# Ledger of designs, part 7: VH-VL binders against Transcription termination factor MTEF1, chloroplastic (MTERF1)

Target 1, 262 residues: Transcription termination factor MTEF1, chloroplastic (MTERF1), of Arabidopsis thaliana (Mouse-ear cress) (q84x53)
Amino acid sequence: AGETSDTGILFREKLIYLQDLNVDPHKALRVNPSLRSAPISSVVSVETLLSSTGLSRPAVGRILDMFPDLLTSDPESEILPVLRFLSNEISISEQDIPKSISRCPRLLISSVDYQLRPALTFLKTLGFVGRDTITSRNTVLLVSNVERTLIPKIEYLEEGLGFTREEVAKMVVRSPALLTYSVDNNLVPKVEFFIEEMRGDVKELKRFPQYFSFSLERKIKPRHRLLKEHGILMPLSEMLKVSDGQFNHWLLELRLRSAERR

## First folded at step 21 (VH-VL; from M03 with heavy chain G105N)

Design J05
Fold by ESMFold2, fold request of step 24:
Structure J05 (fold): chain C 262 residues (1-262), chain A 124 residues (1-124), chain B 112 residues (1-112)
Amino acid sequence: as target 1 above (262 residues)
Amino acid sequence: QVQLVESGGGVVRPGRSLRLSCAASGFTFDNYGINWVRQAPGKGLEWVAIISWNSGSIYYRDSVKGRFTISRDDSKNTLYLQMNSLRTEDTAVYYCARHPWIFTNKRTFAFDIWGLGTTVTVSS
Amino acid sequence: DIVMTQSPLSLSVTPGEPASISCRSSQSLLYSNGYNYLDWYLQKPGHSPQLLIYWGSYRFSGVPDRFSGSGSGTEYTLKISRVEAEDVGVYYCMQALQTPFTFGQGTKLEIK
């Protein structure tokens, strides 16, 4: 039989181990059936490697619950190459490695050769080099496919908005989050609202790309409507960078001043 | 077969030098941090030094700091301990011991593979 | 330096009976990441040390289940549920929290 590595008692110990890590054992077994036959020592070796990066035990548990296939990965051949890539090729400091992993756990299941390195190579062509190199804060860009994800976003900013490649490169280097937004579900709707409803100049989007980080329905539209109702013009940065409380307080002050001047 | 084999021990007078070697086989040497641990005759275990997988982090116990130098040559799968200005209290069996994973030197969870040891005797 | 204190320093055990060794540290070995940085090693007569337990309670691969570790913070215990002849030797606890890593004095286990 193929059960020589684990008995019913040893299987129960594996479930208890997963529960102690806050990994849902039923989800883990459903997502990764190979876990049934895996020795508990192999499963623990994955915790060992992840903890060696400086991750806390709760963080290790969250990562393994999110990606149960890691529980049966070979640490040295399947996980360690990602860690060496981050350390040697990205040059992320020892202190920042766990932060990078916590911010983007998907790195751990990504191929260095087919995903991470090609993405890094492409990002370097945009200017992510020298003092503008990839850091622990934006390693999420490395898990994006070059042809299916990164290039379409660059093309929209270049061709769809009329910016030069050089302008787009400078924009994304200064504001890397731009490469994380969906073209169809974020960039397009927000540009359309900005041009058509707010009557904005696309050059302002180049100067204030943080516009794309704000909720269209929750923040952009409500604040625009209030400003329009009171005939007020305001730059995007002034409109969007302040809290709801500060925005409403300022708007109330303007209305009171208007009423007193009658 | 995973193993560590120490060599270079011997009998020397105080103030002299020795160089210990630890030859590794059966595993990918440059994925691991390695330690030196010693045991004086009839005494317990005493940690001496650690070197990280890329030589980027090196730590020593205070009593050997400045006199001992840990190093590694990954092309030869070999760890070294250069011991200068030897004292009688350095007399011990010296073991090399593997740290399981590569990113931690200030803390570890285990020394999972130990060598057989090599004897250093410092006597006049 | 973190001082590690073992007790007892010696014990004689009838085969098949339990044994317990305690280890106390001068400061907590429970680190903010949730791990207890305490190891247990066995050095059999004439041999190099071998790892038994790490992180206070994790059994190393191949170690029999009659060995168990428990404790947290400053106090830790190694238990052998049924002592066998092959368990003879000196047991060491070690703190692995910070350099210099330090060992307890050792506990010599003998068979009656």
Scores: ipSAE 0.519, ipTM 0.776, lowest interface PAE 2.5, mean pLDDT 88
Fold by OpenDDE, last read:
Structure J05 (fold): chain C 262 residues (1-262), chain A 124 residues (1-124), chain B 112 residues (1-112)
Amino acid sequence: as target 1 above (262 residues)
Amino acid sequence: QVQLVESGGGVVRPGRSLRLSCAASGFTFDNYGINWVRQAPGKGLEWVAIISWNSGSIYYRDSVKGRFTISRDDSKNTLYLQMNSLRTEDTAVYYCARHPWIFTNKRTFAFDIWGLGTTVTVSS
Amino acid sequence: DIVMTQSPLSLSVTPGEPASISCRSSQSLLYSNGYNYLDWYLQKPGHSPQLLIYWGSYRFSGVPDRFSGSGSGTEYTLKISRVEAEDVGVYYCMQALQTPFTFGQGTKLEIK
């Protein structure tokens, strides 16, 4: 009778602890059934390691809520290797480690040997070395599957746009976010619009890979329509890297120049 | 079982030197920061020094700066405290205590594991 | 240095009765990251100190539920709901916010 009462009390305490950490206990128990029998010390150990990186308690709570499996992970064998990988192999500074984790919490549940290191190796072949190495801003690329996610994007850029491997490598190094975009939902529609509606030269995409970071519906199409209505051609970089006010100003200037030439 | 065991204590005269050791077992030693904490006879606890997991950060209390040196040998799972120019005020039981500074030197709660202590007596 | 002040310095308690110890810090121990860097330790007679409470309010592993910590900022309290004979010793609060780490004076708990 005493042991059962103790177990119940400890379990309740664990739930309270999770709540204090702003982790949903119901979700956590559903996603991670092992949590039911795990001692509070397991949770605290993980929290302590994460906090030691400089993460705030709210940030730690968010991460643990997002990935309840971490609550019963072994900090030394499962989490620490990831942190060391970021520090030693990626050369992320101590200050940027918590930023990296906050931006891409999936790093913590990724295998160094089967995911992170292979991704790094592949990215290096694309030119992510030296000054162009992976940083805290683009660590999401490390959690991307090489075969299913990264390679298809590269192939599309080569085959779809007719670029060489070297050209594609340069593009992605200049615009790492390119590797985070869906081929079918982002790259293809934007390329089609550029070629068919804008009648653009694909070489311009090579020079301005940031094109793919802009909304097709909210920015690219509306601005193109406006330019077309006025018979004005504008480079993509000038068209898209400016505010609406700046764009309108540029449009007016271009119109005036055109009128003066007539 | 996680354990810290101090050794090297003894009786010495003022101005002499002594080297303390703390042997760690039951955990990955090189993942943790380690502290020395001392307690004079009949008095409270006093923090002495800390060394980070990679020895990248070392801090001392002011009263021992320049006289004491904290170091670690991870290959031997051992923490050291070299005490030079000992004073009567250094008389105490010296404890090693684990600090959960595992990855960086960011703030965490301290001293989750303590050794049994070793006694240092400085007397003329 | 952060100064830690405990009250009372001694406490005599009848078994089964509650006990309360106060700890004040000269500056806030609540850091911007959301943690209170206040620990409570117990040193039983003839033994090494042991961690009781960390981050101001959480019991360390193996610590009985009769122990509780509360507080934030500059004021903290350790409570024992029902004092037992095994609770005899000296209790210390400690700030872990910055070096040098500093302890309170200690509170000696005795049984009547």
Scores: ipSAE 0.668, ipTM 0.857, lowest interface PAE 0.9, mean pLDDT 93
Fold by OpenDDE, look of step 21:
Structure J05 (fold): chain C 262 residues (1-262), chain A 124 residues (1-124), chain B 112 residues (1-112)
Amino acid sequence: as target 1 above (262 residues)
Amino acid sequence: QVQLVESGGGVVRPGRSLRLSCAASGFTFDNYGINWVRQAPGKGLEWVAIISWNSGSIYYRDSVKGRFTISRDDSKNTLYLQMNSLRTEDTAVYYCARHPWIFTNKRTFAFDIWGLGTTVTVSS
Amino acid sequence: DIVMTQSPLSLSVTPGEPASISCRSSQSLLYSNGYNYLDWYLQKPGHSPQLLIYWGSYRFSGVPDRFSGSGSGTEYTLKISRVEAEDVGVYYCMQALQTPFTFGQGTKLEIK
């Protein structure tokens, strides 16, 4: 009766601690059943390590809530290697480590040997070296599956668009987000629209890979339609880099000028 | 069991040197920062120095700067404190204390594990 | 340097009664990251110091639940709900916000 009472008390304390950390204890226990028997010290150990990176407590809580398995992870064998990888192999600055983790918490639950390092190796082949190395802004690429996610995109750009490996490398280095977009749901539709409706030259996509970062339905199509109505042709960069307000203002001015000439 | 064991204490004259050691066991030594904390006879605790897990950061209290050198040998799981130009005010029990998870030298709670201490006496 | 001030410096308590120790810092120990960098340590007679409370309010592993820490910013309190004979010693607060780490003067707890 005494042991059960003590266990219950400790368990309750653990739940309270999680709540204080803004971790949903119910979710955590559901996702990570091992948490039920784990001592509170395990949680504290993980928090301590994460906090030592410069993460704020709220950020730590968010991360742990997102990935409850971390709550029972071994800090030394499972988390620290990731941190060291980011610091030593990726050369992410001390200031950017917490940013990287906050942006891509999945890093913490990824294997260095089986995921992060292989991904890095592949990315290096694409030109992510030196000044163009992986940064805190694109660490998501490190947690991407090389074979299932990254390679198909490269293949599409090469085979589908007819770009050389070198050209693709330059594109993805300039616009790393390209490697995060769905081929079927993002790249293909945008390319089709560009070629078929806009009658664009595919070479322009090499020069402006950021094209793929813009919404087809909310930005590209509407702007193109407006421009087409006015018989205006402009480079993709000029068409898409400006704000909606600026674009509309510019269009209005053009209309006014046209009216004045009539 | 996690343990820190200090050694190297003794009685020395002012101006002399002494080297303290702290042997760690029961944990991965190279993952932790380590501190020296001292306590003069009948007095309170006084932080002396810290060395980070990768020796990338070292800090001293002002009164020992230039005289004391903190170092570590991770291959031996040992922390050192080289004390030169010793003064009478350096007389104290010296503790080593573990500072958990000093990654990128960011702040954490300081001393979760303490050694038993070694006594240094500086007297004329 | 951050100055830590404890009060009282000595406390005599009857077993079973509560005890309270205050610690004040010369500057806020609440950092922008949301942590209070204040620790409480106990040094029992003839022993090394041991961690009791970290980050102002969390008990270290193995510390009895009769111990509690509270406070934020510049004011902190260590409470013992029911003092036991084994609680005799000197209690120190310490700021871990920045080097040099600094301790309070210590509070000696004795049993009546």
Scores: ipSAE 0.760, ipTM 0.892, lowest interface PAE 0.7, mean pLDDT 93

Design J05
Fold by ESMFold2, fold request of step 24:
Structure J05 (fold): chain C 262 residues (1-262), chain A 124 residues (1-124), chain B 112 residues (1-112)
Amino acid sequence: as target 1 above (262 residues)
Amino acid sequence: QVQLVESGGGVVRPGRSLRLSCAASGFTFDNYGINWVRQAPGKGLEWVAIISWNSGSIYYRDSVKGRFTISRDDSKNTLYLQMNSLRTEDTAVYYCARHPWIFTNKRTFAFDIWGLGTTVTVSS
Amino acid sequence: DIVMTQSPLSLSVTPGEPASISCRSSQSLLYSNGYNYLDWYLQKPGHSPQLLIYWGSYRFSGVPDRFSGSGSGTEYTLKISRVEAEDVGVYYCMQALQTPFTFGQGTKLEIK
C-alpha cells in the first residue's frame, strides 16, 4: 500500500518483514528511528535495488543489518550513484559489483563526491593505475578518508621508517592491505617488536610488507621466541609465510643441517 | 509524471520495416532497463526484447532475433525497436515497459511503468 | 522456453466474493539468490498492463491489500480477498527468471 502512517498492523508487518530478512528489528529501529515512520514500500524498495545488482537475499539482509540507515535511504538519489561510480569510474564488471559490495558494504553509505572519488584520485597518485588499478578486491581503500586516514599511514611509512615517497608508493601498490592497518594499533607495535626485540633491519620490512598482516601475539612473537631459543637465523618470509607444521619441520631441518655443517 | 509513450506503428506488407519509438518522461531514463512486450489481436502478452540501462546487455525472443534491434538514446530519453523483415505473426500492439536497474538482463522483475501501446499490422 | 500455465482462464465473480488464480511454471522460478521470479499483472479493459505483485509475493506500491500473491518454485497463486468492480480485466503471470520471459495465457475476471 502507499500508506505512510504508522499503525499497529502496518508496524507489525514492517517488523515481520525485517525479521524475514534477518535484520534485527530492535537494532534497526534504535540505530534508525526514522524507520518507524517510513512506509514499508520505501523500505522494500531498498531491498529491491540491492537485489537487482545481483546480491543474494541473505547478502542484502546482512548489509541492511550492518547499516540500518540504508532502510530509509532513497535508492535512486543515495544508493544508485555509488553503484554507477563502481561500474563507470572503477569499471567493475557486472559479475563483480555484488562481490565488491559484499566485501565492503560501507561503499553504499559513502558519498561519491566527498569520499569515493577523492580517495580514488589520491590512490592514483600513489600508482594505483593501469594494471595496478583499484579492483573489486580492494575497494575498501575507497572508503578511507584521504586526510585523516590514508595520508597519515603514508607519512608513518615515509617518516617513521625512513623510506622515500617512491619506496612507500611501491610498497602500498604491491601490498594494498598495508593501507588498511591502524598506525597506532598495528604498524607501530609490530615495527617496535621487529626493531627492538628481533633486532631486525627496517629495510626487510620494505621487502616483506606482508609482515604487518600476521598476528603479533599468535604468530610473530611465538615464532621469534622459538627461533631465538634455538639460535636460528631466518628471514621474515621463511619465518611467517608457512603453516605451523611447515615451520616446525623447517626448524627441525635447520637444526639438523646446522649440526651437520659444523 | 512518470510516462512511456510509444509511436511509429502502422500498416505494412510482409518483408517491410518499421521503427518504433518509446519516449520516456518523469524519471531518470538511464537508471532503468526497458522492454518491448507485444499483444497480438485477441491474444495474451508476449515479451519481445530487453535492453539494460547502459545498452550493455540485450536479449531477444528467438522469433525476432536477427530481424529486430532494440536500442536506446539516453540524450533523447527514447527507446527504439527497429523491426526488419516483418511477418504477419508480428502483428500486435507493442508496449514498452520499464524495469528496475539490473546489470544482467537474463532475469528481471517488476515492469512497473507501461506505455499505452502502438499498433503494428503486417498484412498482404 | 519456460511455459506458464494459468487456471482458470476465465472467472466470473460476484462483487465482495473472493477470487483465486493459479499459475504453474514448467520449471522452478526460485533462483539461487532466494527470490521467486514471478510477477502478476492486471490489464483492465482498454488499458495497458499494470504491475500487481513481483517476486511471487511482493505487493507493488499503491496496489490494494486485497491482492496477495503466494507460492514458490513451480506453483503460484494470486488471491483477491473481496473482488470489486474495478478489478475486472485480464490477469497475467509472467516468469522473469530467464529469457525469453514468458506470460501465462491470462485469466479474464468478470463480474457475474
Scores: ipSAE 0.526, ipTM 0.776, lowest interface PAE 2.4, mean pLDDT 89
Fold by OpenDDE, fold request of step 24:
Structure J05 (fold): chain C 262 residues (1-262), chain A 124 residues (1-124), chain B 112 residues (1-112)
Amino acid sequence: as target 1 above (262 residues)
Amino acid sequence: QVQLVESGGGVVRPGRSLRLSCAASGFTFDNYGINWVRQAPGKGLEWVAIISWNSGSIYYRDSVKGRFTISRDDSKNTLYLQMNSLRTEDTAVYYCARHPWIFTNKRTFAFDIWGLGTTVTVSS
Amino acid sequence: DIVMTQSPLSLSVTPGEPASISCRSSQSLLYSNGYNYLDWYLQKPGHSPQLLIYWGSYRFSGVPDRFSGSGSGTEYTLKISRVEAEDVGVYYCMQALQTPFTFGQGTKLEIK
């Protein structure tokens, strides 16, 4: 009778602790059933390690809430290797480690051997070395599956656009975000619009890979339509790098000039 | 079971040297920071030194700087404190204490595991 | 250095009664990351110190629920709801915010 009462008390304390950490206990227990029997010390150990990277407590809480499995992870065998990988193999500074984790918490639930290192190896082949190495801003690429996610994008750029491997490598190094975009939902539609509607030269995409970072529906199409109505052709970079206000102002000026000539 | 065991204490004259050891067992030694904490007879606790998990960060209290050297041999799961130029005020029980997860930030709760201590007596 | 000040320095308590120990720091131990870097330790007679409370308010594993920590910034309190004979010893607060880590003077708890 005494042991059961103690267990109940400890369980309640654990729930309170999770709440203090701003982790939803109900979600956590649902997603991670092993948490029910895990001691509070397990949670604290994980929190302590994460905190030691420079993460704030609120940030730690957010991460643990996002990935409840971490609450019962072995910090030595499951978390620490990731941190060491970021520090030693990626050479992320101590100051940037918490930033990396905050930007891509999935790093913490990724295997170094089966995911992060293979991704790094592959990215290096694309030119992510030296000054173009992976940074805290691009760590999301490390959690991308090489075979299922990264390679298909590369293949599309090669086959779909007719670029060489070297050209594609240069593109992705200049615009790493390119590797985060869906082929079917982002790259393909934008390429089709550029070629078919804009009648653009595919070589321009090679020179301006940032094209793919802009919204097709909210920015590219509307701006193109307006330009087309005025019979204006301009490079993609000029078309898309300016703010909406600047673009509208520019367009207005052009309209006024045209009206004066008539 | 997680355990720290200090050794190397003894009686020495002022100006002499002594080397303390702390043997760790029951945990992955090279993942943790380790501290020395001492306690003079009938007095309170006094932090002496810390070494991080990778020896990248080492700090001393001012009174022992230049005289004491903290080091670790991860292959032996052992922490050391080389004490040179010993003074009478260095007389104390010396504890090693584990500091959880000093990865990049030294700011964590400090001493979750303590050794049994080893006695150092400096007397003329 | 951060100066830690405990009060009282000695406390005699009847078994079953509550006890309270105060700890003051010369500067705030609440860091920008949201943690209070204040620990409480107990050293029982003839034994090594042991961790009781960490981050100001959380009980370490194995510590009885009669122990509680509270406070933030520069003021902290350790409370024992019902003192037991096994609670006899010297209690220390310690700041873990920065080196050198510094302890309070210690509070000796005795049973009446």
Scores: ipSAE 0.721, ipTM 0.880, lowest interface PAE 0.8, mean pLDDT 93
Fold by ESMFold2, fold request of step 24:
Structure J05 (fold): chain C 262 residues (1-262), chain A 124 residues (1-124), chain B 112 residues (1-112)
Amino acid sequence: as target 1 above (262 residues)
Amino acid sequence: QVQLVESGGGVVRPGRSLRLSCAASGFTFDNYGINWVRQAPGKGLEWVAIISWNSGSIYYRDSVKGRFTISRDDSKNTLYLQMNSLRTEDTAVYYCARHPWIFTNKRTFAFDIWGLGTTVTVSS
Amino acid sequence: DIVMTQSPLSLSVTPGEPASISCRSSQSLLYSNGYNYLDWYLQKPGHSPQLLIYWGSYRFSGVPDRFSGSGSGTEYTLKISRVEAEDVGVYYCMQALQTPFTFGQGTKLEIK
């Protein structure tokens, strides 16, 4: 069913359509060679489904340029199930659907049965339920593989920090971004610096897991060196949650108070 | 074969009721929103009502609001229009027409499949 | 309600010649997402309406390329580059931007 576009005139019309949509035709054909024989009506049907979510035409073009395999997808069997999952199982409102897709376009190429639903089920076991349920702001967690990505991060927090599974679950529900950080390139270096250089108590990381969101080189190390230089002990939240201006103001005030007590 | 087939039309006196049905085949019915559109004899097209794919959004034209009820039964692939307190100005051919999946029916586009219509005549 | 006004209301065309039908809306149909919410339909004698154009200029699959839609905002045009006998019928524009969705009065196309 559907017109096969194998004539030169029909093929050129398809290329013009893609350019008008801001999809690079050369890139799209290289990534998805099947696009060459797809009728233009099939490509337009994908635009119509995506636009029906409330996405603007520029946003649709951007998504299709990012994931050209969508251009030959069957909207009803390959794309619509994702949209129904977001609406029915995540309960995202009509206003928030286009925002969720724009924040995480990879949702549209993810299997509901083999990726999205298993991820949701796993996240629920950690406590992403009720008031802490997944929202349009953190649907990126749903595109993370449970076995290869989510579980290893949980296990590192357990084994590397010495916390129980229940404690780690509470940490990630409070700070879902923890499930987005690389173990080797983020978690490990920051734990090593905290333990070895800052001589910190790991219980403080449980109280302030946002520690892992701050730059090790641009914020953590510089502020630690200033505090160490002046012999000041400060909770991580006070050290890191404030601007450089506020941090320096507090540091100056503490130094002046110490000098006045001579 | 994709099709919509209306039934339930007839000749009735003012104040009576009719229930129209629209049977769908050849496509996944609950992927689509459906409309009722009517056409009085010798006149133009007039939109009547719309129901979304999940029945979450329903809208009516003002002249039928409170008298007509649109509904769907996805297990039977059937759309309904319950028409109460019929008036002579409701005399028309009634079509069902599908539109693409959307969350809300504030905006729509592309009524791509229409039924053959069923005739409702309200006369005394 | 958005009022849709078609012009002309009837049109007699020699076979093979072009035809043009305009549709004016009382409010802009161009929404902030970049789409014009205007459809064109043809109702052939004795038949149900059939979709020709949606979103102002998107030709529905299977519609001959002699049909084209153009316009934006409040003014829209349906053009037939070369009228054929099968094009006889009544043409309607419809705004689909907001409920109640409204049709133009129709334009009857006849062969001269």
Scores: ipSAE 0.548, ipTM 0.788, lowest interface PAE 2.2, mean pLDDT 89

